VH-VL binders against Probable Brix domain-containing ribosomal biogenesis protein. Designs and how they scored, part 32

Target 1, 157 residues: Probable Brix domain-containing ribosomal biogenesis protein, of Methanosarcina barkeri (q467k0)
Amino acid sequence: MLVTSSRKPSARTRTLCKLLSRFIAGRCMTRGKMGMQELLEFAEGGPLIVIGEYHGNPGELSFYDEAGELLFSLRFTDWYSKELDSYWFSGIEPKLAGQGEIAEAFKVFFHFQRVENDKIDQLPPSSTLIVVGENDIDFMGSGKSLFKLNLRGFKKY
Below, E stands for the ipSAE of ESMFold2; O stands for the ipSAE of OpenDDE; V2 stands for 0.75 times the mean of E and O plus 0.25 times the DockQ between their complexes.

## First folded at step 17 (VH-VL; framework fv_iratumumab)

Design y5 (from y1 with light chain S31N; at its last look DockQ between E and O 0.78; V2 from the best seeds 0.73)
Fold by ESMFold2, look of step 17:
Structure y5 (fold): chain C 157 residues (1-157), chain A 117 residues (1-117), chain B 107 residues (1-107)
Amino acid sequence: as target 1 above (157 residues)
Amino acid sequence: QVQLQQWGAGLLKPSETLSLTCAVYGGSFSDYYWSWIRQPPGKGLEWIGDIDHSGDTEYNPSLKSRVTISVDTSKNQFSLKLNSVTAADTAVYYCARLNYEGYFDPWGQGSLVTVSS
Amino acid sequence: DIQMTQSPTSLSASVGDRVTITCRASQDIDNYLAWYQQKPEKAPKSLIYDASNLETGVPSRFSGSGSGTDFTLTISSLQPEDFATYYCQQYYSYPLTFGQGTRLEIK
């Protein structure tokens, strides 16, 4: 799966592209002048996430299927934990927790293993986890929040 | 904790090439962008550019024609070259980590580069 | 390019004083602003990020506020170690730019 950005991204957008791709065990690529068809070729048949700067910097994730159709988008503000300073990504695919429309969209898009909220404490210490809450999406490693997207909007296409 | 050590260039003559290297210890090299910033004596700070482990760069447009930032991922090092220096390039040069928010922490201790007149 | 303008350029104050330093951006930068302290012959030290968040280990007498174009750094009760030069930096867009600095000196 490929994570990229809008053209001419800010520093904060570039760093989120890198961070998100590492968390989901995907690839990050500099957008350059590429159009959608070129991006789909670099995605090698996988889906695509584009980090945009609509109403924020960064402020939007757009989720495209393998054919380049926009499936849904999220508007957000970002937050980063100091836990990231000492964290080492293992490349292990995260698990998914949470309920609601965004959690279902994530399940369909990522195909990550779903875990029940009350079973999260039983996961191995090395686990990575995306927790979809009502107001945020929490990206967790080793039982701690690493970064969050505080939700400002969701749109299905 | 992440630490940055830098070395290189001291006294240069006009038209020479400035060359500095920064090594990263105690943290992930591949998960961040790494920056060069300079400060002329008694003056403010100027961002030069950044790079990541894959060679993805951004440069200050004011310096882009003369600057090259490069990376040696096998050594967790990144380097600055500035061509055709003049006295205006006299400054303390710092390497620094670009944090995910977009500000700099930590910084190297700085290298004074003096270009003779 | 986003120009960052600090005021005052220099300031004299006494230990125990409350001081404020302002930073103005040439365009709206939301809260994407950091403050640094720099002592002579030392690298800058991060104090505040995202306009108002205190960096780890920074004393609570330091605070930041503002959004959009106007930002302030406040030191509520000056200590001897606070005499330094202070810089703001925006990270809303490239190129990353700093204010020209505010030199805080002992009266």
Scores: ipSAE 0.866, ipTM 0.931, lowest interface PAE 0.7, mean pLDDT 92
Fold by OpenDDE, look of step 17:
Structure y5 (fold): chain C 157 residues (1-157), chain A 117 residues (1-117), chain B 107 residues (1-107)
Amino acid sequence: as target 1 above (157 residues)
Amino acid sequence: QVQLQQWGAGLLKPSETLSLTCAVYGGSFSDYYWSWIRQPPGKGLEWIGDIDHSGDTEYNPSLKSRVTISVDTSKNQFSLKLNSVTAADTAVYYCARLNYEGYFDPWGQGSLVTVSS
Amino acid sequence: DIQMTQSPTSLSASVGDRVTITCRASQDIDNYLAWYQQKPEKAPKSLIYDASNLETGVPSRFSGSGSGTDFTLTISSLQPEDFATYYCQQYYSYPLTFGQGTRLEIK
């Protein structure tokens, strides 16, 4: 999976691109002047996530399949925990928890292993977890929230 | 806990190349972008550019043609080169971490670079 | 580029005074604004981020407010250690830019 952004991203957008790509055990790249076709080629047949900006900062995730078709998008505001200062991303594949349309979309897109809410506390300490809530998406590591996307909208295409 | 230590030549002649290095201790080098900022004597602050561990850079357009920022991930260090210096480049140069929010924390101790004939 | 303009450029005050420093952006930058304190021959120290969030370890007498284009740093009761130069910085978009600074001197 490849994560990229707008052509001239803000500092926050660049940072989110790094964190998100590392969390999902994917790759990130500086978009530069690349168009969609070039991005797909760079993704080498894998899916593509594009971080869009709202008011000059990260505010949208667009999820594209291998053919470059837009599958769904999320509107959000981002939040970062101080726990990130001491957390090391290991490159492991995260688990996925939560219910609803977004959780199902994530399941189909990422193919991450699903975890029931009552089984989250049984995960190994080194595990990473994406928790899809009603109002936010929580990216967790070592049982702690690392960063969150506060949901503002969801659109399925 | 993160600390930045910087070093480099402090006295240059016009047309020479400024070279500074910053070392990062006590934190994750790969998790952040790392920046250079300068301050002429008695003046304000000017952002020069930043870099991450992968070599992704962003430069101030006012200096882009003369600036190169590089990274040595094996040492947790990043460096600044500024070509063709003039008296206008005389300043205290700071390295700093660009944190997740988009501001600078912490900062290096600063390096005075004086350009004089 | 987004220009940041601080007011005043310098001011004199006494210990115990309420001090207000203003920063104006040339365009709307939402709340993507930080304040720094810099003492002579020292690197800047972050005080406020996101316009109004107090940095860890910063005394509560410091506060920030504003959104859009107009921002304010307030020191409710000035202490001897607060005499310094203060800078605002926007991180709405590249290139990252600072205000020209406000020098706070003892009266």
Scores: ipSAE 0.574, ipTM 0.878, lowest interface PAE 0.9, mean pLDDT 93
ESMFold2 (binder alone), look of step 17: mean pLDDT 93; pTM 0.951

Design y6 (from y1 with heavy chain H53Y; at its last look DockQ between E and O 0.83; V2 from the best seeds 0.70)
Fold by ESMFold2, look of step 17:
Structure y6 (fold): chain C 157 residues (1-157), chain A 117 residues (1-117), chain B 107 residues (1-107)
Amino acid sequence: as target 1 above (157 residues)
Amino acid sequence: QVQLQQWGAGLLKPSETLSLTCAVYGGSFSDYYWSWIRQPPGKGLEWIGDIDYSGDTEYNPSLKSRVTISVDTSKNQFSLKLNSVTAADTAVYYCARLNYEGYFDPWGQGSLVTVSS
Amino acid sequence: DIQMTQSPTSLSASVGDRVTITCRASQDIDSYLAWYQQKPEKAPKSLIYDASNLETGVPSRFSGSGSGTDFTLTISSLQPEDFATYYCQQYYSYPLTFGQGTRLEIK
């Protein structure tokens, strides 16, 4: 799975690209002058996430399938926890929790194992988890929020 | 806690190459961008550039033709080279971590580089 | 490039005073602004990020406000350890740029 950005990204967009790719056990790549076809080739048959900017900084994720079809997009504001300072990513794919159409879109897109909320305590200590809530998406490691995307919109295509 | 320690450079003559190295301790090297910032004596701060573990860089356009930032992933270190120095390059040079928000924390202790006039 | 202009360039104040330092950006930078404190021969220390959020361990007498182009750092009751130089920094776009600094001296 490949995460990239719009061209000429801000510092905050570059750092989110890296952080998100590390969390989902994917790859992050600098967009440069690449068009969609080149990005799909670098994705090597995997799906693609593009971080778009709103007012010059990260504010949109666009989710493309392996054929380059735009499936859905999220608008958001970002938030980062101080827990990231001491966190070490182990390369383990996250699990998915939560309900609603965004959670269903994530399940289809990522193919991560879905976990019922009452089973989260049974996860291994090194587990990472994406929790889709009503107002935010919480990216958690070792039982702590690492970063969040506060939802501002969702669109299916 | 993440800590940065830096070394190198010192007294240089005009036209020489400035070289500094920064080592990262107590945190993930691969998950962040790492930056160089300088401060001429009695003056403000100037961002030089940043780099990540894969070699992805951004440079201040004012210095881009003379600057190279590089990484040694086996040692969790990154380095600054500034070619063809002049007295105008005299400054304290800092390494720093670029946080996900886009500001700098923590900073290295600083290295004074003096270029003779 | 986004220019950051601080005012005043320097000021003298007494312990207990309320101090206000202003930073103006040459274009709208939303709230992508940090404040740093720097003491002589030391590296800058982060105080405030995203215009108004206090960094961990920073005393509550420090506060930041503003968005767009005009930003303010306030120290509500100056303490002896607050005499330093203060810098703002924008991270809205590359190149990342700093204000020229405000030197706060003991009267």
Scores: ipSAE 0.804, ipTM 0.915, lowest interface PAE 1.1, mean pLDDT 91
Fold by OpenDDE, look of step 17:
Formats: C-alpha cells, structure tokens, sequence
Structure y6 (fold): chain C 157 residues (1-157), chain A 117 residues (1-117), chain B 107 residues (1-107)
C-alpha cells in the first residue's frame, strides 16, 4: 500500500502521511508533480491512499483500488498523542476493531485481521490496532492511543 | 528528553559555503521532520527548511537555490549547506525538531555564523 | 507566503502587570499558531500551540487566544523571568513564517 498527499502538502499533512504509512506497514512518498497514473505506477499494483487537505491541512483520506478507482473517502480532523514521542513503529500489520460502514470499508481495503471489542485486551503488547468508532478512528499501539482521526464525513463510491 | 547538539564553522568569507550539522539524542530520529532556522543579530527568525529520515525535504523559497539539507540516518544527524554566502547570511543558525503539530520543539543551542571579508 | 505581524514591536512593563501581545496573519490560518519566548543568547522556547494550548511546563499566567487572522498572547501577572522577546509562528502552510518579534522590557 502506498500513502501520498497533495502536491504541496502542509507540515501536518506530511507528518500524517509518514505516521499513517508506517502504522499500516505501507510506504509513503512525496507526490511532487505526479499525477494519478504515475502514483498508481509507483504503487506497483497496490492500493493507494491520498491525504487531501482542508483549509491547507490534512482533512481527507481517499482510498483507491489497484485500478485507480476511488472506493471511499473520509473527512476528518487529526489529533496526536504525546505517546508518539516514545513509540517505535515496528512495521507490523495492525488489527482492526469496530463496527459500521467505515469498519467494513477498512476490512475490504486493508484485509487486516478483525478483532472483537471484548478481545482487544488479549492482544500482545506489541500489537497495533485501528479502532473504528462512531465519531473517530483511533490508531493504537501498546494499548495506547497514538493518533486519531475525528470523523467529519464518510462517502462510499 | 530529545536533545539537539549542533556544530560547524562559525567564520566564513563571502562566496564560501556554510556547513552545519545537528545530532539528535534521546528520541526517535525517524518519527519527525528536522528543521533549520536562522536569526540575524538583533533580528527575527527565518525558517530555512526541513528534512526527514527518508530525505524528504522542504525549503524556504527565498533560499532554495542555495540551500541543501541532508540526513545521515546511521548517525541520527542532519546537515545544512548554504552556498555563496554573503554578509546577509550572518546569523545564529538553529536546528530544531518540527513536531507533529507543526511548530518547533526542541531547539539546538544555536551556531553563530559570521560572514566577513 | 503568509506574513505574520506582531504588535507592539517593543513593550515596557513592570512586574505584576498584565501584558498583551498581538499577532496578525496576512490570511486566515485557523488556529495553526504557536508562541515562543526567547531570552538573550538562548534558543526560542515554545509557550503556546494551536493558538490557545499551553505547552507542558509553562506557567498558567501565560495564555493564548484567537483564530483566523488575529491572535493574542497574554501574561496575566508579569514575573521577572518573563522579560524576553516573544514570537508568533504560523504552521498553516509552507513556508513556515514567524512574526518579527515583540521585545518585552522592564520599565
């Protein structure tokens, strides 16, 4: 999986691109002047996530399949935990918890292993977890929230 | 607990190349972007540019043509080169961490670079 | 580029005074604004981020407010260690830019 952004991203957008790509055990790249076709080629047949900006800062995730078709998008505002200062991304594949349309979309897109809410506390300490809530998506590591996307909208295409 | 230590030549002649290095201790080098900022004597602050562990850079357009920021991931260091210096480049140069929010914390101790004939 | 303009450029005050410093952005930057304190021959120190969030370890007498284009740093009761130069900085978009600074001197 490849994560990229707008052509001239803000500092926050660049940071989110870095963190998100590392969290999902994917790759990130500086978009530069690349168009969609070039991005798909760079993704080498893998899916693509594009971080769009709202008011000059990260505010949208667009999820594209291998053919470059837009599958769904999320509107959000981002939040970062101080726990990130001491967290080391191991490159392991995260688990996925939560219910609803977004959780199902994530399951189909990422193919991450699903975890029931009552089983989250049984995960190994080194595990990472994406928790899809009603109002936010929480990216967790070592049982702590690392960063969150506060949901503002969801659109399925 | 992240600390930045910087070093480099402090006295240059016009047309020479400024070269400074910043070392990062006590934190994850790969998790952040790392910046250079300068401050002429008695003046304000000017952002020069930043870089991450992968070499992704962003430069101030006012200096882009003369600036190169590089990274040495094996040493947790990043460096600044500024070509063709003039008296206008006389300043205290700071390295700093660009945190997740987009501001600078912490800062290096600063390096005075004086350009004089 | 986004220009940041601080007011005043310099200010004289006494210990115990309430001090207000203003920063104006040339365009709307939402709340992507930080305040720094800089003492002579020292690097700047972050005080406020996101316009109104107090940085860890910063005394509660410091506060920030504002959004859009107009921002304010307030020191409710000035202490001897607060005499310094203060800078605002926007991180709405590149290039990152600072205000020209406000020098707070003892009256």
Amino acid sequence: as target 1 above (157 residues)
Amino acid sequence: QVQLQQWGAGLLKPSETLSLTCAVYGGSFSDYYWSWIRQPPGKGLEWIGDIDYSGDTEYNPSLKSRVTISVDTSKNQFSLKLNSVTAADTAVYYCARLNYEGYFDPWGQGSLVTVSS
Amino acid sequence: DIQMTQSPTSLSASVGDRVTITCRASQDIDSYLAWYQQKPEKAPKSLIYDASNLETGVPSRFSGSGSGTDFTLTISSLQPEDFATYYCQQYYSYPLTFGQGTRLEIK
Scores: ipSAE 0.504, ipTM 0.863, lowest interface PAE 0.9, mean pLDDT 93
ESMFold2 (binder alone), look of step 17: mean pLDDT 93; pTM 0.948

## First folded at step 18 (VH-VL; framework fv_iratumumab)

Design j1 (from y3 with light chain A50G; at its last look DockQ between E and O 0.89; V2 from the best seeds 0.84)
Fold by ESMFold2, look of step 18:
Structure j1 (fold): chain C 157 residues (1-157), chain A 117 residues (1-117), chain B 107 residues (1-107)
Amino acid sequence: as target 1 above (157 residues)
Amino acid sequence: QVQLQQWGAGLLKPSETLSLTCAVYGGSFSDYYWSWIRQPPGKGLEWIGDIDHSGDTEYNPSLKSRVTISVDTSKNQFSLKLNSVTAADTAVYYCARLNYEGYFDPWGQGSLVTVSS
Amino acid sequence: DIQMTQSPTSLSASVGDRVTITCRASQDIDSYLAWYQQKPEKAPKSLIYGASNLETGVPSRFSGSGSGTDFTLTISSLQPEDFATYYCQQYYSYPLTFGQGTRLEIK
């Protein structure tokens, strides 16, 4: 799975691209001058996430299938925990928790193992988890929030 | 806690190449971009550029023609080369982490580079 | 490039004084502004990010405000350890740029 950005990304967009790709056990690539078809080739038949900017900084995720069709998008503001300073990403896919249309879209897109909310505390200490809430998406490691996307919109295509 | 330690260059003559290395401890090298910043004596700070573990770079346009930042991922190190130095390149050079918010924290201890006139 | 201009360049004050340092951006940078403190022969230390958020361990006498182009760092009651040089830095767009600094000295 490939994460990239708009062309000429800000520092915050570059760092979010890296962070998100590390969390989902995917790859991050600098957009450069690449068009959609080149991005799909670098994705090697896998799906694609593009980080879009709002007023020069990250504010949108666009989710594309293997054929380059836009499936859905999220608008957001970002938040980062100080827990990231000591966190070590293992490269293991996260599990998915939560309900609603965004959680369903994530299940279909990522194919991560789904965990019921009441079973989260039974996960191994090393687990990573994406928790889709009503107002945010919480990216958790070792039982703590690492970063969040505070939701501002969701659109299916 | 992430710590940066830097070494290299002290006194250079005009036209020589400045070379500095920064090592990263206590944190993941692959999860961040790493930066060089310089400060001429008694003056303000100038961002030089950044790099990640894969070699993805961004440079200050004012220095781009003379600067190369490189990485040795196996050693968790990144390096600065600045070609054809002059007295105007005399400065304390810092390495720093570009954090996820987009600013610098932490910083290395600094290396004074003096280019003789 | 986004030019960052600090005022004043230098300032003398006494322990207990309230101090205000300003930073002006040449274009709208939203709130993507950091403040650093630098003591002689030391690396800069982060004080404030996002214009107004205090870094961990920074005393509450420090505060930041502003958005857009005009930003302020305030020290409500100076302590002996606050005499240093202060820099603002924008991280809205590349190249990342700093103000020229404000040197705060004891009167």
Scores: ipSAE 0.761, ipTM 0.903, lowest interface PAE 1.4, mean pLDDT 91
Fold by OpenDDE, look of step 18:
Structure j1 (fold): chain C 157 residues (1-157), chain A 117 residues (1-117), chain B 107 residues (1-107)
Amino acid sequence: as target 1 above (157 residues)
Amino acid sequence: QVQLQQWGAGLLKPSETLSLTCAVYGGSFSDYYWSWIRQPPGKGLEWIGDIDHSGDTEYNPSLKSRVTISVDTSKNQFSLKLNSVTAADTAVYYCARLNYEGYFDPWGQGSLVTVSS
Amino acid sequence: DIQMTQSPTSLSASVGDRVTITCRASQDIDSYLAWYQQKPEKAPKSLIYGASNLETGVPSRFSGSGSGTDFTLTISSLQPEDFATYYCQQYYSYPLTFGQGTRLEIK
């Protein structure tokens, strides 16, 4: 899984690229002058997440399949917890919880193991989890919210 | 908690190259961008540039032509080189972590670099 | 580049005073603004981030407000340890830039 950015990303966009890629056990690279074809090649046949900017900062995630087709996109504002300062990423893929269109899209895209909401409390403390809520997507580690995407829009193509 | 320790030569002559190193302890080196900031005596702060463990860099355009920031992932260190120094480059130089929010925390202890004939 | 202009450059105050420092950005930076405190011979210490969020361990007498282009740092009741130089910094876009600083000294 490759996460990349806009061509001239802000500090926050660069950071989100790194953070998101680490969380999903993927790779991150700043896009530079690369076009879509080059990105797909760099992804080595894997799918692609592009972090788009809104008002000069991260505000959109675009999800592309292996063929470079846009599958869906999210508009958001980001939030980061101070818990990140002391958090160590394990490199293990997160689990996925939540219901709805976004959760389903994530399931199909990431192929992460799905966890029912009533089973979240049974997960080991070391687990990482993406929780798709009605208004946000919560990225959890060690039972704490590490960062969140406050949803502003969802578009499926 | 993350701590930064820095070192390097403090006295230079004009046209020489400034060289400083910052070591990161107690945290994940690969999860952040790492920055250099300088402060001339009695003056404000100027961001120089940043780098991550993969070597992805961003430089202040005002210094880009003279600045090189590098990383040694095996040592959890990153370095600053500034070529062709002049008296205007006299400053306390800080290494710092660029955190996820986008500001600097924590900071190194600072290194005074004086350029004089 | 985004220019950050602080006001005043310096001010004198007494313990117990209410102090306000302003920072103006040359363009809209939303809330991507941090405040630092720096004491002599020390590295800057973060006080506020996101324009109004208090950093962990920072006394509640410190507060930040503003969005867009105009920001303020307020110390509700000045304490002896608060005499220092304060800087604002935008992280809206590269290059990252600081205000010129505000020196807060004892009257």
Scores: ipSAE 0.873, ipTM 0.942, lowest interface PAE 0.6, mean pLDDT 95
ESMFold2 (binder alone), look of step 18: mean pLDDT 93; pTM 0.946

Design j2 (from y3 with light chain A50K; at its last look DockQ between E and O 0.87; V2 from the best seeds 0.81)
Fold by ESMFold2, look of step 18:
Structure j2 (fold): chain C 157 residues (1-157), chain A 117 residues (1-117), chain B 107 residues (1-107)
Amino acid sequence: as target 1 above (157 residues)
Amino acid sequence: QVQLQQWGAGLLKPSETLSLTCAVYGGSFSDYYWSWIRQPPGKGLEWIGDIDHSGDTEYNPSLKSRVTISVDTSKNQFSLKLNSVTAADTAVYYCARLNYEGYFDPWGQGSLVTVSS
Amino acid sequence: DIQMTQSPTSLSASVGDRVTITCRASQDIDSYLAWYQQKPEKAPKSLIYKASNLETGVPSRFSGSGSGTDFTLTISSLQPEDFATYYCQQYYSYPLTFGQGTRLEIK
């Protein structure tokens, strides 16, 4: 799975690309002048996430299938915990929790193992987890929020 | 906690190449971009550029023709080279982490580079 | 690129004073502005990010405000350890740029 950005990304967009790719055990790369077809070739048949800027800010994730068709997009504002300063990513794919359209889209797109909300406290200490809530998506490690995307919109195509 | 230690170049002659190295401790090298910033004596700060573990760089256009930033991922280190120095390149040079918010924290201890006449 | 202009360039003040330092961007940078404190012979230390958020461990007498092009750093009651140089920095777009600094000296 490949995470990339808009062309000429800001520092915030470059760092979010890296952070998201590390959390989902994927790859991050600089887009440069590449178009969609070149990105799909670098994705080597895998799916693609593009971080878009909204008036100079990272504010959109666009999710493409292996054929380059846009499946859905999220608009958001970002938030980062200080817990990230000492956190070590395991390289293991996260588990997925939560309900609703976004959770279902994530299940189909990522194929991460889904976990019931009442069993989250039984996960191993080193577990990473994406929790799709009503108003945010919480990216958790070791039982703590590491970063969040506060939802501002969701669109299927 | 993440700590940065830097070393290299002290006193240089005009036309020489400035070379500095920064080592990262207590944090993941691969999870961040790493930056060089300089400060001439008694003056403000100038961002030079940044790099990540894969060699992905951004440079200040004002310095791009003379600057190279590189990494040694096996040692968790990144380096600055600045070619053809002059007295105008005299400054304290800092390495720093570009954090996920997009600003600099933490910073290395600084290295004074003096270009003599 | 984006020019950051601080005012004043230097300022003399007494312990207990309220101090305000301004930073103006040459274009709209939303709230992507950090403030740093630098003491002589030391690296800068982050005080405030995203215009108004205090870093952990920064005393509550420090505050930041503003968005767009006009930003302020306020020290509500100046303490002896606050005499330093203060820099703003935009992180809206590359190249990342700093203000020229405001030197805060004891009167």
Scores: ipSAE 0.737, ipTM 0.896, lowest interface PAE 1.5, mean pLDDT 91
Fold by OpenDDE, look of step 18:
Structure j2 (fold): chain C 157 residues (1-157), chain A 117 residues (1-117), chain B 107 residues (1-107)
Amino acid sequence: as target 1 above (157 residues)
Amino acid sequence: QVQLQQWGAGLLKPSETLSLTCAVYGGSFSDYYWSWIRQPPGKGLEWIGDIDHSGDTEYNPSLKSRVTISVDTSKNQFSLKLNSVTAADTAVYYCARLNYEGYFDPWGQGSLVTVSS
Amino acid sequence: DIQMTQSPTSLSASVGDRVTITCRASQDIDSYLAWYQQKPEKAPKSLIYKASNLETGVPSRFSGSGSGTDFTLTISSLQPEDFATYYCQQYYSYPLTFGQGTRLEIK
């Protein structure tokens, strides 16, 4: 899975691209002048996440299928934990927890293993987890919140 | 915790090329962008540029024509080259990590580079 | 480029004083602003990020405020170890830029 950015991304957009790609065990690249077709080719026919900018900084995730069709998008503001400064990504795909439209969209898009909310505490401490909440998406590692996307909007196409 | 150690020549003549290297210890080299910042004596800080493990770079436009930042992933190192130096390039040069929030932490110990005839 | 202007360039104060340093951006940078402390012959040390978040290990006498174009670093009660040079830095957009610095000296 490929995560990419706007054509001239801000520092924070570049960093989020790297962070998100590492978390989901995917790849990241700065878009540059690449069009959608080129991005899809670069993704080797896989799905694509594009980080869009809002007011010059990351503020949108757009999720494309292997055909380049926009499936859904998220508007957000980001938050980062200091825990990230010393965190080591294992390269293992995260699990997915949560309910609702976004959780379902993520399930279909990522195909990550689902975990029920009442079983999150049973996960190994080394596990990574995406928790889709009502107001945010929490990216957890080592039992701690590493970063969050505070939801501002969701659109399904 | 992440630590940065840097080294390179400290005395140059005009028109020579500045060359500095920064080594990263105790952290994931591939997870961050790494930056160079300089500070002329008694003056403020100037961001030079940054790079990640894949070679994705961004440069300060004021220096872009003379600056090359490179990476050696096998050694967890990244380097700075500044061509055609003048006295105006005399400064303490710092390597630093660009963290996920967007500011610099931690920093290297700094390297004084003096350009004089 | 986004220009960061600090005020004052230098100031003298005494231990126990309340000190305020300001930083103004040439355009709206939201809250993407960091403050650093630098002591002689040392690299800068981060104090505040996202305009108002205190860095880990930084004394609570330090605080940051502001958004948009005007930002403030405040030391509520100056301690001997606080005499240093302070810099603001925006990370809203490239190129990343710093303020000119504020030298805080002992009166």
Scores: ipSAE 0.841, ipTM 0.937, lowest interface PAE 0.6, mean pLDDT 95
ESMFold2 (binder alone), look of step 18: mean pLDDT 93; pTM 0.945

